# Ledger of designs, part 56: miniprotein binders against q9h3h3

Target 1, 235 residues: q9h3h3
Amino acid sequence: EDGFTAEHLAAEAMAADMDPWLVFDARTTPATELDAWLAKYPPSQVTRYGDPGSPNSEPVGWIAVYGQGYSPNSGDVQGLQAAWEALQTSGRPITPGTLRQLAITHHVLSGKWLMHLAPGFKLDHAWAGIARAVVEGQLQVAKVSPRAKEGGRQVICVYTDDFTDRLGVLEADSAIRAAGIKCLLTYKPDVYTYLGIYRANRWHLCPTLYESRFQLGGSARGSRVLDRANNVELT

## First folded at step 21 (miniprotein)

Design WM8
Fold by ESMFold2, fold request of step 22:
Structure WM8 (fold): chain B 235 residues (1-235), chain A 85 residues (1-85)
Amino acid sequence: as target 1 above (235 residues)
Amino acid sequence: DREELIRRFERLVRRAERLLRRAEEALKRGDLEEAEELIIYALMALKLAKWIAEMLGDPELLERVEELVRRAERLLEEVERLKRE
């Protein structure tokens, strides 16, 4: 979608990250409380800015669930950003390979599977399934965007530790599907997000590294995962 | 890292075992569509477990996976048989 500029996408992402988050943290909260929390804060009803009649009175940037095994480690993001600035002034080519190498050098290796759903029961049901998978230890961390005032699709992000570990990315895909998710999934390494590189960027980089399509019928049941950088099917 | 691969293998096997138990429960309720979906999810986890066992070169781990695959396949055949009735 080309609805707005890379500067607008970066500003919206930063604003959401900086506003308060609604977090269920399995490391400090009993798992038996999850269902009540999900019922109180369905993503189709939690509003971005705390609209009247919503369950939140203050702005909410994200709704998140942290699993028991969640160990936050974003890597050397500041060093990554500095090296990115230096690269841009160096005259060297900017390619997917140079982004991958920057991420490796600075240990900014996390990434996320993304799904986009319209507000309503299907979104809330999908989020609940993902949240339960996180609390049960099948996934480490997930978040979902709140409802925007103008409406529109919302996003669920499911994180993995290392986008270069293709098997680990597939393990997360398997866990997502086992939670009942059948829609298209796309995978974006966090390096692109930290550097402000979105789909409408001036380098024409594609921040989607993997795609997952799921099917139940026919001879190839399950996920089909494509590595878009190398045009190789992983499954 | 061999120890890390073994931990990931065990997690995937545990996931598959839980999914197959849920599939058996769905069969008891007569929910054939749910059972089929759970078996497919189990087979997805087992495919990844098999790849890890192959990377480790461990025939005992490979046999554990193959035994679970046979269990999953038998359950899927039962589901398909019941859907024809």
Scores: ipSAE 0.743, ipTM 0.911, lowest interface PAE 0.8, mean pLDDT 89
Fold by OpenDDE base, fold request of step 22:
Structure WM8 (fold): chain B 235 residues (1-235), chain A 85 residues (1-85)
Amino acid sequence: as target 1 above (235 residues)
Amino acid sequence: DREELIRRFERLVRRAERLLRRAEEALKRGDLEEAEELIIYALMALKLAKWIAEMLGDPELLERVEELVRRAERLLEEVERLKRE
């Protein structure tokens, strides 16, 4: 993906964050209502701008499910951004370790597993599996992008509280796989998004920290999780 | 936090036990593909539970995981046997 395309997609994602969300909150809504909610708002039919005939009449930025243990904590994003600007002005070397330290200092530690799927039954089925896993307490929070007019791929994001907790990242991968998801997963810390660090950036920073591949057959059954920074398999 | 690691361990073990029960039910129905997938998911959870048990240095937790791993492996061998028939 060209750097321009990555920046454009990021700008669209940020714009979507400002629009209304369709949320199932397991803290306030009985789990027995999840199936009816999923049937009412299948992500393949929910449209970004509330198109005629869609289940939503108003613009929707994201469809989300919050688990019982979910607590919104974004940390000090403003302090993070200010420190990042100061660092760039200083001319000091910028490394993945620098970003990790900035994230820790400002408590901006959230990250997400990402999967991209074409609109349709497979997407809706995948989302239903993830939503159930969140409501059952196997995952904390997830969101899916609504259908765009262009019919492009939709993204499911499954969050973890701390991208520096390798065990937590692997636990989320295991739960996603147990929900029946077999596609490629990539893990991205939110700090890279907040700082505008995309693919092919001038600092040569890779925003994807982990990659997960799943196989049912062969010599290696299950998930293979690669640490991309160190080129080491964690599983 | 030791207590948090124990909570994570118990969650993984409970997941694995549920998946193995479902795998046994799938085997009874003759759905070998579903049984295999469920066993693989259970083994993934048990691998992480084993790491936690090792981090905690708790031999009782390790024994609980190893028993579930043996159960999963026996079920997998049965699935593989039935797929060859």
Scores: ipSAE 0.837, ipTM 0.939, lowest interface PAE 0.5, mean pLDDT 92
Fold by ESMFold2, look of step 21:
Structure WM8 (fold): chain B 235 residues (1-235), chain A 85 residues (1-85)
Amino acid sequence: as target 1 above (235 residues)
Amino acid sequence: DREELIRRFERLVRRAERLLRRAEEALKRGDLEEAEELIIYALMALKLAKWIAEMLGDPELLERVEELVRRAERLLEEVERLKRE
């Protein structure tokens, strides 16, 4: 069940990464053009494979916004993947510490906060808030999946450059909340994504490193961020 | 890196200042729920800024954060008072 889903998830992720992306790049595009771009390409209406009546006639893998300070550097992903294959055949134990060391060795340190929303106004409004935060310089880069033919949940990914910098990850959570996002956030280091390691994996690794829950009322207002590896609240 | 921490501190303080100005505008319009949300977001940013100021050991930066926290707390008290009205 989960193994079948993980295989299809990996294939879908690879296909989306390889298809064209719709990108607003603040490094080359004036910020004053953002609102028009958002109105043209709401994620609830941009379709994965290009349908009649959608804003896009061709497949779209991702919709993305790059901030002015964004410097694309995924690190040594190919070396990471080769080392991962070698590790699997070595008989050495595979642990979260092993993955952390591979990520450090190959300079694949990025990670992302994730939120899952149904298509519609709330998704489009959340994405617009995130995109504005990126262009304003509060966040570095974000992407959102287009609408699938089935119309299921879509994902917004908000990237950070170093999952080992806990304070930096919390700074991104703060910026996301300030954009009006109140739903559950989960944080996944990119090393897990590049290696195709999803929740149901044979090594029993947990790809979610942090969870953020937000509340407005009561004595504990704000984000409560849990470190899943140590079962410790950071906030 | 000290210079990097100062840059991150300044970003968080600027975020909090903008949020508090927006909260004051919302309060003038009578939008108490919006004002409260903005104040909470400001306090979240200020908590992180305070951690950075403590790491830097810089009392001037810490005082800047504490002044903004007091401003946020006064605004929150005003919002709560008006909700009782």
Scores: ipSAE 0.792, ipTM 0.930, lowest interface PAE 0.7, mean pLDDT 89
Fold by ESMFold2, fold request of step 22:
Structure WM8 (fold): chain B 235 residues (1-235), chain A 85 residues (1-85)
Amino acid sequence: as target 1 above (235 residues)
Amino acid sequence: DREELIRRFERLVRRAERLLRRAEEALKRGDLEEAEELIIYALMALKLAKWIAEMLGDPELLERVEELVRRAERLLEEVERLKRE
């Protein structure tokens, strides 16, 4: 993430997306099977390329849980990408507003809350809480990266249907916190991911739209969710 | 749209109710920190449920939320009282 070029980040994302996923699908699998599945595939033990001694013998790009209400709808990604190429050659300024309009026009509205955790008990516990929230219907879909060979931090992604629906984004934050997650969360619309726009991009765009910080003590308790573009607290 | 908002409202209210029930159980066990956390999570859900009830313009839904908020606040006061003892 830090120091990676946009091309490197896009290539890594494509490779993981194209490798097999380990999926618990609540639409077809009884909820009573979730705990056994979680015990079999803790994200700190599932390896990216199927190392000896891991529960997986094949590469795994992502570990995912689909909720009962999960209905895949990526929108018009191909049209979005074509319009993006045209925009880049047009000479028009590239701004966050430009990306928002492209996303709306092409119905590519999904986004995700992100949290980064080191491999181990804390990661596995956090993922289990998120997975249970998805199966219980509090969240629609989530995924977690497998353990990399280097043993670096892993990411949990919790998706929402529409980044322009701020209330829905806050509803997901609330559900994540209720699962016991207290760390920093950052929110990224999927339009940035589909266009290969990462932190070190040449357009100097910031892909993080919101940040959520949770505080139990002090003068304000609960989540503080900041809109990065406007420096406005939503909560 | 309206039907979806009602589903989201009901989900948030059910979450809050479950969280408050768990907070009451934690309080009985003397787990004051756990009770406090659960009450905070419930209040977060209720804040969003109130927003939806306002969008729906339904006074009965607003009243349901406010009743649960009062329940959460009473529990939080009890937790804070016990922490001082």
Scores: ipSAE 0.807, ipTM 0.934, lowest interface PAE 0.6, mean pLDDT 88
Fold by OpenDDE base, fold request of step 22:
Order: sequence, then structure tokens, then C-alpha cells
Structure WM8 (fold): chain B 235 residues (1-235), chain A 85 residues (1-85)
Amino acid sequence: as target 1 above (235 residues)
Amino acid sequence: DREELIRRFERLVRRAERLLRRAEEALKRGDLEEAEELIIYALMALKLAKWIAEMLGDPELLERVEELVRRAERLLEEVERLKRE
């Protein structure tokens, strides 16, 4: 556990969003070039600040792959933030339902499956599987964090358009599993990130809506997706 | 949107069919572990396709999914037989 607070990790992620990205865009680049791009920029070797001997000489915030159907839509983030400030000032109770309604009202519906992996072959292999799934149209967009100087875990983010669409969340889980990913997955709506709602917040809101566990053997083969808010299995 | 659900269904079915073909190829190579994993991934896609077909109330879509599920189950039984030999 890198001793970083959830707030520190969020600040680092926001800073990384402002730095240049290494992007493979399947809308403009032939799918046949993906393997060469993956070989050139393996996530375990791409460094956050462009260290000597890395594939990148300049700082890189994220490595990303855009699918053919990718359309960036963040909704009304500014309106969402203003409504959130007004809500806090009102002293009204804040619940997961309140945040869901704010997200719907302002069309800020994106969310992501997250996986954390140590730098190395397993990370690069996982990323290659996800990148291929995006280029093949099984997923819309994914990103991975570059290698940090401290050698901490890297995160792969796989996005969905609507965190309120349970079917879409499950479809993305199924596609991630089919790419060969077997580790624990957690799903987080972007609305929580935009509002600065992290782990151990004063409202006791859990930013993780879903958890996915995968098992090959036993009576329950496949992915088990838990709705953490309701403590119900969706699969 | 009914048309979007149909598009999602067809994507899941195409994924399952591709995974099952790859599983059959893995079986021919004697790679029982890969075959089993591919079948499990296909069954996951087919479960979601079944859910969509049920939401749509379309018996033809349900029949297509059930046929693919039976194919996947037969392949899994063959893998399990070969693992015991």
C-alpha cells in the first residue's frame, strides 16, 4: 500500500490529466499498427517524467487507446460542481441517491473499471489485451498510468458511458475478463472524482459502486459482480 | 432503445461465437486449459445476451442464445472428459 492518501492519488491523477498523453486512436490509425505501438510504448517502461532510457523523453500523464466508436462526452461538469456547492451550503442530507440524481441532471454519467498491477510483464500483457479489445470494438476507451519513479502499482482504467446502465457495466466486465484479466476490478463513477469525493469522505459515501471477482474453478465459474451499495450480486 | 439493445445482443453473440471457435481450435491443439477459459468467456457473453433477449421478449433471440449455450456446454463436457483421461 503506497501510503498515499486518496486525496493525494486524486491530485496526482488530475495533474497527469493535464500532461501530454500517448494515444493510439483507432479512428485514424490502422489496427495493424497496434502491435508496433504496444512494443514501442510498454506501460512498464514509459516513465511519468521522461526519465533517461525510457521510450518517452517528455512527461506523459497517461497512455490511452481510443476505439472506433469513441466520442468524448464529459457532460456539464461546471454545472455539476455549482449544484454540488449549492447543495453543501443548503445543509440538506447527501446520499448516494443525491449524487446519482446530480449526475443524471448534468449528464455526467461516465464511469470506469479499475485494476491495479505491479510494473512488469503482467501489466504490459494485461494492457495489450485491453488495447486489442478497444481496437476490436469490445471496449470504447481505456488508459493506463505510466511508471512512477517510486515503482508503485500502475492503474488501468476501462471506461463506460453510463454508470447507471448496469448492463453496460456488466458488458465491460465481460470484455475485460475475455481479454485475460483475472484480478480484482472496482468500478467508480467519474462524478465522484469531479466532486472531490474520495475514500473516507465526511459524507461516508463509497466511491466504489461495483466490485468484480473472477474465478475459473468451482461451482461459480466466471465473473461475480457485487453492487456494493445494496450488497447484491448482479451476475 | 430497442435498436441499441439489438446491437448489443448481436455484439455479444458474435463475441461468443468467436470464442467458441477459438476454443474448438485449442481443443484440436490439445490445450485444454485455454479451451476451458475461452468457453467460460463465451458463457459470460451468452448470459448477458440471454438477459437482453428476455428484456426484448424475443423468442427467436432466446433460441439463438440457447443453441450457443448448448454448444458451449458440449465443448465444456468434452474438455472435462479429456482432463480426466
Scores: ipSAE 0.840, ipTM 0.941, lowest interface PAE 0.5, mean pLDDT 92

Design WM8
Fold by OpenDDE base, look of step 21:
Structure WM8 (fold): chain B 235 residues (1-235), chain A 85 residues (1-85)
Amino acid sequence: as target 1 above (235 residues)
Amino acid sequence: DREELIRRFERLVRRAERLLRRAEEALKRGDLEEAEELIIYALMALKLAKWIAEMLGDPELLERVEELVRRAERLLEEVERLKRE
């Protein structure tokens, strides 16, 4: 229902990646400083373009927290893109299996759990919980989008190193839930982002591999993770 | 990698133990809702730890998980009892 075309969201995401990031790096900054940093840069108040009265005077692409075990490894994204162009030119069928093999071949294996929240206290509280989980070593890295002028939902991204490691994906889900997050989560491999595979793509590929729903009480207690490709519950 | 699976197992177990201690503290404070949530989070971690123990075929790891699951279930029963009073 958010009137943004998949292409617009992609362009905005790429533009945001090029702007400065507000980063808390647990490798270089004491964990005791996290609360002050969170208070200084609440994501509901940090603005995309540095609006007057915001905590940031300059444009901010993302707010991020790096854990102690964080190592940036993007793999061979250029080789991946070249192989993808060649595949499209060949006219060969493109399946989720094809994308998986491309990702493995080029070592582009990162993925992320995504949650969308309206700006406000609930977002800032969710982000604080995730940031603490990262600094405590329960999660490796997370980022949150700054507030847009239009007041749209902000996204928190929690990364895993390998989208093909189902256990690792489930471990991250468990850690996110333990941080107090109860909303719907969707899992998207980064390879799909790099190849421009969004909602309503021409190949009819679902860009979301996993969906997590959480419930307290009743017969269903805890997180339920659905493999969307196979329509099978993993938990 | 067996060593990596063991590291993951130990991380999950440590998380569960920490959550269960916090749940016990919440119970002492009379915060039954917080206690219940913490126990559920612990059980989620223990479920994954159990899967790892099964993958490794290690009965000692499995027993450690089962002991923590029993502890979590006892705490949950206590919370449920107190919610009915």
Scores: ipSAE 0.822, ipTM 0.934, lowest interface PAE 0.5, mean pLDDT 92

